# Designs tried in a protein design chat: VH-VL binders against q9y8t7. Part 5

Target 1, 261 residues: q9y8t7
Amino acid sequence: MRDSFLQKAIASAKDRTSLLEEIAGNCSPKPGRPSLSSSIREWVYRVGGAVIAEYKRCSPSAGAISTLDPVSYVQATRDASAAYSVLTEPNWFCGSIELIPYFARYKPVLAKDFIVSETQIRIAACMGASAALLIMEALTPRELQELAAAASRYGVEVLVETPDASHAVEASRLAPGSIIGVNSRDLKTLRVDYEAMLREVSKAREQLPGEVILVAESGIDSPDKALKAFKAGAQAILVGTAFMKNPQLREKILAELLQIP

## First folded at step 2 (VH-VL)

Design Gb2 (framework fv_greziprubart)
Fold by ESMFold2-Fast, scan of step 2:
Structure Gb2 (fold): chain C 261 residues (1-261), chain A 124 residues (1-124), chain B 112 residues (1-112)
Amino acid sequence: as target 1 above (261 residues)
Amino acid sequence: EMQLVESGGGLVQPGGSLRLSCAASGFTFSDHYMQWVRQAPGKGPEWVGLTRNKANSYTTQYAASVKGRFTISRDDSKNSVYLQMNSLKTEDTAVYYCARVYSEYFGTPDFDYWGQGVLVTVSS
Amino acid sequence: DIVMTQSPLSLPVTPGEPASISCRSSQSLLHSSGYNYIDWYLQKPGQSPQLLIYLGSNRASGVPDRFSGSGSGTDFTLKISRVEAEDVGVYFCMQALQTPYTFGQGTKLEIK
């Protein structure tokens, strides 16, 4: 859904893209970036699920979440994270593209932003990102298809964020080979809805080819919620606010999955 | 040691109502999903429904056979879970157990501890 | 709903002999996590069910090692290497993959 906030975020992203074109117009994607999908599949094989740990200092709904620095965050989360999701949106999420190189030293990086241009994808790859977020609700079907094709030209994987199973199936069709995320909201309040996400992940898993990676993205703040998301059919979970407030939660989730207390 | 003690059973006529209680002790009740399972005379167990913990907004699920008639609720301050049974049918005659899900840490709801059970008889 | 089917329904055994109970699910219980989401329970006469085996092959705390679970996908087996008098009761398999959680019809183990 294109609400007022989404419209403002998209407009801001276009302005930021113009600046990025001027200062970094000739950069080339960094070679040797590790694959996000390969890392997820390795963790699923090894322990039954993958965790994408999100570094997010603030958000519109939560305000300032944490002053935890990137070094401390990586130290707390590295050993059991398959990947890092790094916010590069500066106005509402306190992100920066300059954070990508640090996280990319340790794990595949998903660049998380309101991506509306090929330039944003190219520059994320120049900084070391392995994957870029495309928000289905922020893009027309044609825009989604064209940005996914651009990502492919830069060797960048795509995670398409969708609100429900129907959109997940359409996203997979429009952007073949993409990782698919489900981030569901209550229809009336637009607040993140964990139970709706579980239902939609289960429906999407039923309809998508087995090789398509599903990521659960809504309201995972405990080991129980993480395990239910995996049981519903997600190969990976994306955890943001909970990990920023308690970086050890990621390790607890994996320890409980493996029963290695 | 862990205990789950059910109460509130008895004889009720078809169309009547009963409220079962289950009092828990010996573990951190608020962390756990709680479930109701029933067993009709001479039959195997039948899952009735569950309530999740506070972190999952106390959401509930029910078996189709009881949906709309039974309601599960809990009070973490009293370490208790409840089953409100309305519009009772003769087919609801069973021993009702409350059961703890120790963890879903492996993606399984392992019913690791069961109460003693309480008999509900629906008959005229 | 996933249907769980057990065989045999009645299992008379002589003490000291082995026993084997089969359970078949109407769809695969093997999850993408690599685990089979099947549990085994024992209900002794006059008692509540007790967990014996979880996730297909893991013994619950306090369960003797003469009990073992095996199988994958849709076909599962509970084995007792040497039946003792205290093992009398009804054994149930249960799928834990999705709600509604469903049980087999039960296998009554009796001393012959």
Scores: ipSAE 0.000, ipTM 0.366, lowest interface PAE 21.5, mean pLDDT 83

Design Gb3 (framework fv_greziprubart)
Fold by ESMFold2-Fast, scan of step 2:
Structure Gb3 (fold): chain C 261 residues (1-261), chain A 125 residues (1-125), chain B 112 residues (1-112)
Amino acid sequence: as target 1 above (261 residues)
Amino acid sequence: EMQLVESGGGLVQPGGSLRLSCAASGFTFSDHYMQWVRQAPGKGPEWVGLTRNKANSYTTQYAASVKGRFTISRDDSKNSVYLQMNSLKTEDTAVYYCARDTWGYLESPYAFDIWGQGVLVTVSS
Amino acid sequence: DIVMTQSPLSLPVTPGEPASISCRSSQSLLHSSGYNYIDWYLQKPGQSPQLLIYLGSNRASGVPDRFSGSGSGTDFTLKISRVEAEDVGVYFCMQALQTPYTFGQGTKLEIK
């Protein structure tokens, strides 16, 4: 997310792509993967919002987060989640493409990585992913368009992560049909900023067509914060570290957010 | 391997000026925020200020005790960060460290993972 | 400014025994992201400070697993499960939530 870290992550992703091509250069994604957008729309229709629960074993900001296995995580989160976001980036997030099948059997999976190549998308889809993350700040406009088109050829949906409303609008124009995420930072501290994210989600909702799905991604760690994000115009929220740190809190938050027993 | 080396310390009279340098090696200097921290004899560390990286427009911040008197700058082509100290006071007597912020490798740029050896600055008549 | 207060100031320990150092902040260091923005440093005699723990509970590279950080909000603890002679020095907590970054006054760990 920050420019210098982002540059290193991009360089690493390019190196990983060469290895992935050697290992699985000829795989073809299986048809019939569940749709991320359809699941989100169904949850919005039934209860007014959707939760994308993130499985993340470590991160740069937290180091090692949890040794909780995928099966236990699914058991704790499945009933209240519309989808899973699964980290496949190995160097900073302790991810792996081999994690995808653990989640894909139950819910749509968003492959979360610094995606810079068609190969990363194809292999994630071969493992069962329904969608792939494209980071607006990590890609040129042409790269975004080309990767979105590649995703479409493999039946993979795209979630484009953007820092603000103006980029959200541009991303939607460059990659029509994409899900749009807003992940904002405080300009002084450069940390994820929940209040800024709320403002930018609200502005993006005013400018984007009603059928475009908006995902709020910054600082949601309580039912109240989630409800405010939905009220601002997000159809889905992405919740990461709070769910990984405390299994008990995860169950409480998800049940309360969606009025689920 | 990864190293920070400070230079430019010494004895200076109150009201004088001094320029400290910190040379980095073994990592991509331009990726990182750089910090200045000082430690007065027998006391704990006190944060002096920081400079951000190019991606954040080389912006600077200072502790209130030095604001207006000290200036931080950097030259990425020389892998160096500088602390220009003006209007020095006896209270500025300390060992001065430059430190690397984890910026280039972590989302949070708020841990000082590599420190220089420090240079002594003595402000006395 | 956020004030960081450590206790005890002096901690004599017999080798092989556990040690605990407390750090309290004048306001919560828990960010909306769920992380506590507190770091721990060790300064060995005659040396520069070195990073031990960042963001509350994460060990820095090369730091032995006998060191652990815990706590949330305003109350934090650094624990050493079995003190060794090489652990002698002054331990400092630092809040990294906002500038100016501020350090505790330090805890001097000594071998009895």
Scores: ipSAE 0.000, ipTM 0.418, lowest interface PAE 16.4, mean pLDDT 85

Design Gb4 (framework fv_greziprubart)
Fold by ESMFold2-Fast, scan of step 2:
Structure Gb4 (fold): chain C 261 residues (1-261), chain A 127 residues (1-127), chain B 112 residues (1-112)
Amino acid sequence: as target 1 above (261 residues)
Amino acid sequence: EMQLVESGGGLVQPGGSLRLSCAASGFTFSDHYMQWVRQAPGKGPEWVGLTRNKANSYTTQYAASVKGRFTISRDDSKNSVYLQMNSLKTEDTAVYYCARELPYYDTGSHYYGMDVWGQGVLVTVSS
Amino acid sequence: DIVMTQSPLSLPVTPGEPASISCRSSQSLLHSSGYNYIDWYLQKPGQSPQLLIYLGSNRASGVPDRFSGSGSGTDFTLKISRVEAEDVGVYFCMQALQTPYTFGQGTKLEIK
């Protein structure tokens, strides 16, 4: 179920689609983009878990998160990151499509936006993105299937963000081959709920085939919380606010992972 | 600094009752399962029981030797866990420790390691 | 109940030498998650037990890298690569696969 903010974000994304068509025309996906799933699997094989580091300058709940520039962020995070999640939503998350080419020089890029059109996926791929976020609660089942199919035609991988295990299972059925993310929120406050996410990741891992990559996305702000998410069954974690405030947290997470045989 | 401090020990006669308390500080108590472990003089540790966190509905488990006689409870607002001991026997004489445990799964009964322990409190059951 | 059996029960070592402690479980401790639910604790005289290793091979916070845990299923080993005087105490393995949690008999490590 779409909440009030999500509905407003979706409406904005639909309006932005016309502008994107005007700017990008009929561009083709950039060749040679590295695979997000392959990078995650490589990190899981080598050290037991993968980190998707999110570059996010602001959000509705936090306001301005950090003034850290992309160059400084990459310098602090590149060597222990499997991928970058890059916000392209401009109105609430201070994102920009222009950031994708910079991050894509270093790691696979997940384009993070309220994606409601094939055009958003195509343009992200033109800029160098390897994967696109589809928010299950923002889409009807038919829209999810159609956008996942469009992503496949463009050679773009999909990370489907879900609020719980039941939706994770359904998302995997509707969009086979997709990476599945769990991002849980308290229904009253709409705040990120780490404990709920951890429970739902555990339930999803039990129900999903072993080859499906599971990503934990809620409230990871310490090495211990990251380690618990991996132990619950996530192959990757997506960390935004905590890394923007303290990029060195990533090194601490890697150090903990390297201690696990 | 993470600490667990036990209290409420002492000398009690067989058939008596005693309530132990364990107060936590320096960490988010409500996230953790809480364990009670005892050690009789000259013996190794023996697991007594546990209480899970709120995410697991505060469910409890007990060793067969104490089931029906001992009750574990917790109050997250006071960062405390309790062990109510009834119908005490001489073989219950031991140092009682509380320990925290982080669940590997919020929804599971499985978890790893007891990484923070209290100093222990002596309970002597004797006439 | 799962029975945990340790050997040796007494382990005299010279400082600087390696030491190994074995622990066997009456049934497999390997969970569907891929982890072995065995932990190792050290109890120094007059002190509470302290966690050394959790889930078979993971060192607890503050534990020196000379301690390592290995094994899978029913046979597990705790190794100390270079024993130091501060390592004296009783070592216990414990299974956390199912309740009741059960401890081994303990291995007393002494400096000779």
Scores: ipSAE 0.000, ipTM 0.382, lowest interface PAE 19.8, mean pLDDT 84

Design Gb5 (framework fv_greziprubart)
Fold by ESMFold2-Fast, scan of step 2:
Structure Gb5 (fold): chain C 261 residues (1-261), chain A 124 residues (1-124), chain B 112 residues (1-112)
Amino acid sequence: as target 1 above (261 residues)
Amino acid sequence: EMQLVESGGGLVQPGGSLRLSCAASGFTFSDHYMQWVRQAPGKGPEWVGLTRNKANSYTTQYAASVKGRFTISRDDSKNSVYLQMNSLKTEDTAVYYCARGDFYPSLTEYFDYWGQGVLVTVSS
Amino acid sequence: DIVMTQSPLSLPVTPGEPASISCRSSQSLLHSSGYNYIDWYLQKPGQSPQLLIYLGSNRASGVPDRFSGSGSGTDFTLKISRVEAEDVGVYFCMQALQTPYTFGQGTKLEIK
């Protein structure tokens, strides 16, 4: 069930659709965008895990997270990141659609927003995004199917964010070929729950086909927590706040991965 | 600590133009939507328009009564928001306030801080 | 446009007595988020409006707890539990559900 914050974010996203159309007009998806899934699989093959580094300047629960600019962030994270997650939600996460082209120069970009319209997906692709986030709890099953189909028509990959293993299995069935994320948090308090996420990732890995990419999304703020998420069955981790505060964490995670037999 | 200081008011004839400025201090101006609100003598406040922040491409909205005549702009490097008023009418006579709209980092929409106001009189 | 209607327009109150101001909207201000997008402002003589209550019932910073906001949908109330001399001024409700943001006519609170 959706909480009051999620409902407000969805309503805001619907209102922003006309603004996005005014900014980008009738654009077409940018050709030659690199694949998010291919990059993840390459990193898993080479070092045992992939990192999706998230550029997120603020959030409702934390307020201002970092004043770190995009250039400095890329310089600190580029060499060890498989992809960038870029916030385009402006009101609560200090995001902007204008950030996508910069990050897309270096790595596949996941457009991170409360996506409720085909227009949001199309415009993200016009700006250079390779993938779009669909939040299962923000969408009906029919909406999820329709948005995933729309993404496919634009050559945009989908990462479906789910709260637990049961929803992860359902999301994979409703949106075949999508990347599946597990993000366990209390929607009323917005508090992340790393242990719950780790447990649900492990359960989801057992139930999902082996070729489905699993991403762990909550509470990873140390190399040890990153390694445990990979060991639980995630092929990739998505790290936001921790990298914004301490970009050097990225280098430490890579160093630890290189030590695994 | 937080301040909004309006300037540029005065007496102008119908059909004339004025440019109001609002200088902000004591907070991170670039994060906030900024509002213009006016109040005619003896009347209640009337919303004039808003400008969004950089993350929303500085887009603007206007009340129907001023749309096409008034233009809102901002300069984050100067912590200032502006109201360009063209084709002024006698009914535009009012005290004009700039006000801070709170979208970031708050989940609420309200005008939490108002300037002192500047008087604009449109008279022949 | 959403029309905001206040009553009474004039409210003489004896110090120490309670005061109640009503605000009605022409359409529901209850959003799908669960919030009522109504704010209350006080304008003291010769001063700019100041925020009292936001999102229906939340007291702004520095506002005494004798002020409270209540209501849902189209009918809202601002209450002052015990009026003090410093509370004199004109009270305005405002809807922030959609642009154009619109204010009520105002309620002038005066000491008897």
Scores: ipSAE 0.000, ipTM 0.391, lowest interface PAE 17.8, mean pLDDT 85

Design Gb6 (framework fv_greziprubart)
Fold by ESMFold2-Fast, scan of step 2:
Structure Gb6 (fold): chain C 261 residues (1-261), chain A 124 residues (1-124), chain B 112 residues (1-112)
Amino acid sequence: as target 1 above (261 residues)
Amino acid sequence: EMQLVESGGGLVQPGGSLRLSCAASGFTFSDHYMQWVRQAPGKGPEWVGLTRNKANSYTTQYAASVKGRFTISRDDSKNSVYLQMNSLKTEDTAVYYCVRDSYLYGEWPTFDYWGQGVLVTVSS
Amino acid sequence: DIVMTQSPLSLPVTPGEPASISCRSSQSLLHSSGYNYIDWYLQKPGQSPQLLIYLGSNRASGVPDRFSGSGSGTDFTLKISRVEAEDVGVYFCMQALQTPYTFGQGTKLEIK
């Protein structure tokens, strides 16, 4: 049985989809969006790892995180980031789809939300998103397959978030060509287990084809933790709260990557 | 000892307006989504719309049949929710219920308590 | 919109006998959480509807053990193990999976 918060977030997302359809029902995807996977691969080639910087003003577990505006955040994070993860969930994460166009001017954008409909993906693409988050625990296998297919039709890449290696393998099978994320967190409490995530990333890397991009999510708040995630087999890390509180952390992570042989 | 008391119903001509009020007591009103549901004579209930709680920015949602004509609002300081009905049609004739949604953080959405209902008749 | 279809529309029962009401949805109400987003309501003559069962099988506060809900996906059943005179009224199923929330046509339970 999945937790109450996830259920509530999904119900809210379905309600928001109706509103989005009314406002932008027949929009077409914005052309010229850069590829999230290509950017990650370029950073991996150049320095051994990619950073997806997440703009997140609040969360259920942390409350208000930061009042940093998007301009200040981009100025602080652009040079060392392969992509931006932008929260579009408004009720618990203080997000907005209107943030996407701003960040998309600079880097590939991952639209981060509880995505349960094709409409959410289409509208994110219309706003300039390169990729959309699909949370495996929030979707049935059929929903995951159908949403991944819909994303493909709109030229949107998919990052499937999974709690462990077993689900990562299943997600890759259900949504071929997707980027796979590992986040060992309890969606009921939103508590992150960094050590569990590292173990699951290592196990997932062993089981997934070498071409599948693996992303380690949350719990990374130091250069050492970032390096361990890359060494475990992740090509990219996704960092939210730590960057909102200390944007310079991303430069320290880059400096550490450049220092290793 | 929960109560939901609707008021503001009555007879109105097609094209007219009415404002329904619903006064809540016996629970923490501000925590709950509130729903409006109507029931035409001899028919089953029909969902009209909802207002979310403060944590969800008081956002509203409506059935297609009333969208653009009806507006839901609430005042947590008065434990009250309202339904402003404009451009009324004869097919809007129904008993209107103010309904508490059990939708709280960690609770499943469901219509767990219904008011007594108020009759709205749209006729010439 | 999800369409909810009930059967039978009229259900005469003798007191003490069991009763079953069926509800079918036009699409699955089974969510990835493992719950079926279906509720059952009873409207007694001259009264507002009252909640009986939520999320498929959970009895609402104060509802007698005589009432039970079952089913998954698209086919659901409300059962009354032994009908009492006070159970007379119209029973409605409702899907709460997505807006617009939609109700069945109703099943009128009458004592014979």
Scores: ipSAE 0.000, ipTM 0.383, lowest interface PAE 18.9, mean pLDDT 84

Design Gb7 (framework fv_greziprubart)
Fold by ESMFold2-Fast, scan of step 2:
Structure Gb7 (fold): chain C 261 residues (1-261), chain A 126 residues (1-126), chain B 112 residues (1-112)
Amino acid sequence: as target 1 above (261 residues)
Amino acid sequence: EMQLVESGGGLVQPGGSLRLSCAASGFTFSDHYMQWVRQAPGKGPEWVGLTRNKANSYTTQYAASVKGRFTISRDDSKNSVYLQMNSLKTEDTAVYYCARSGPEYDYLSTGYFDLWGQGVLVTVSS
Amino acid sequence: DIVMTQSPLSLPVTPGEPASISCRSSQSLLHSSGYNYIDWYLQKPGQSPQLLIYLGSNRASGVPDRFSGSGSGTDFTLKISRVEAEDVGVYFCMQALQTPYTFGQGTKLEIK
């Protein structure tokens, strides 16, 4: 891993493990958490695609994104969302594990963080999360396998984020039963590239078993881009910045997505 | 091909002003923080200042030696960053480089400069 | 300001032999993230500086594996396992822990 930001984020996550233990102690996963994969499949059956709405206050690339509070966000997004992605990383994404219980009242929650320890997965489940993000580029193959196994022990589903189709296939092999996300980047800028993501989603769909759920991540800021992602083979899309920054655009995107046959 | 090209250098008298331009091509300029670094004849590089991207409100920082005299700005629509130099001193004589800081998500490390321009000479002399 | 001190200032090397450059900071560059905020640059004759190593030990894109960075806290080393003619130039360390970013004096690598 040559990405200096990933290295810093991973080191920070390791340091945060003791603080997470202090906040949530030796808690047990909360019972009755709804399945992320089941919700996605239900939305795909009903309307042709699922939206994972991401609550993200800030990010390294976007800085401060929105001051919108969780209550207002849920009111605006609940009716068109299959799930919520909730940032729990505090240093760069302005996240908090304390946000999970609120969102978990309404939809399955994906805990979004740089997960490097079983403790992070357990505590997310204690707070009510149904799934946890594992970033393939941030983990060795062995670490990915071990964390996916830990998630399984806690009854937590895994979404493995990958940069391309080749890694998506490998991730599915290393972590059977996981949801697979594709978040492709331009090789020179390392910025998420929507067109590259579409190509890689299409390639991954051809190679993965039909029962594996594919999620298209980032770069989706219009109904047309969402529709193209579903057409490429994704069952779900993850939308953050567009919903956080522009309530008008958010309402229009959600309304048009509900029209997908 | 990724490239940074500086322009606007030259000879100026002490107390004068110059504006340097740096034009970027071959990458998404708006995603990156931009740096100005200078190098006096026969000496090592000296950091001058930086400007962050739009997501970080185009905030700027400067070395104490130039603060209050130099201003960094950028125009993402023109893929350009600028250094306005006022109240120039003989000590400001140097080759001035613009440089790109890491990828956009390398937020806490604006320090490593993975792409540099060719440099433009500024001579402050009477 | 953090002061960066390099040694040696002049380093004559026979091609194929190893080379080692030291950099010392006036205060620790070890950040709470666990990484050292020090970078290494090479300036070849008549050219702009180019990035070699970032965050202590990470090779920049396109940099040959004969270059390596090591150290922690206040003492850092850049090593070249087998010097080639193309490696001639002035090497600079730079701390990126805090602004103002500061460079070492430079080490001039010369062929014997």
Scores: ipSAE 0.000, ipTM 0.421, lowest interface PAE 14.1, mean pLDDT 84

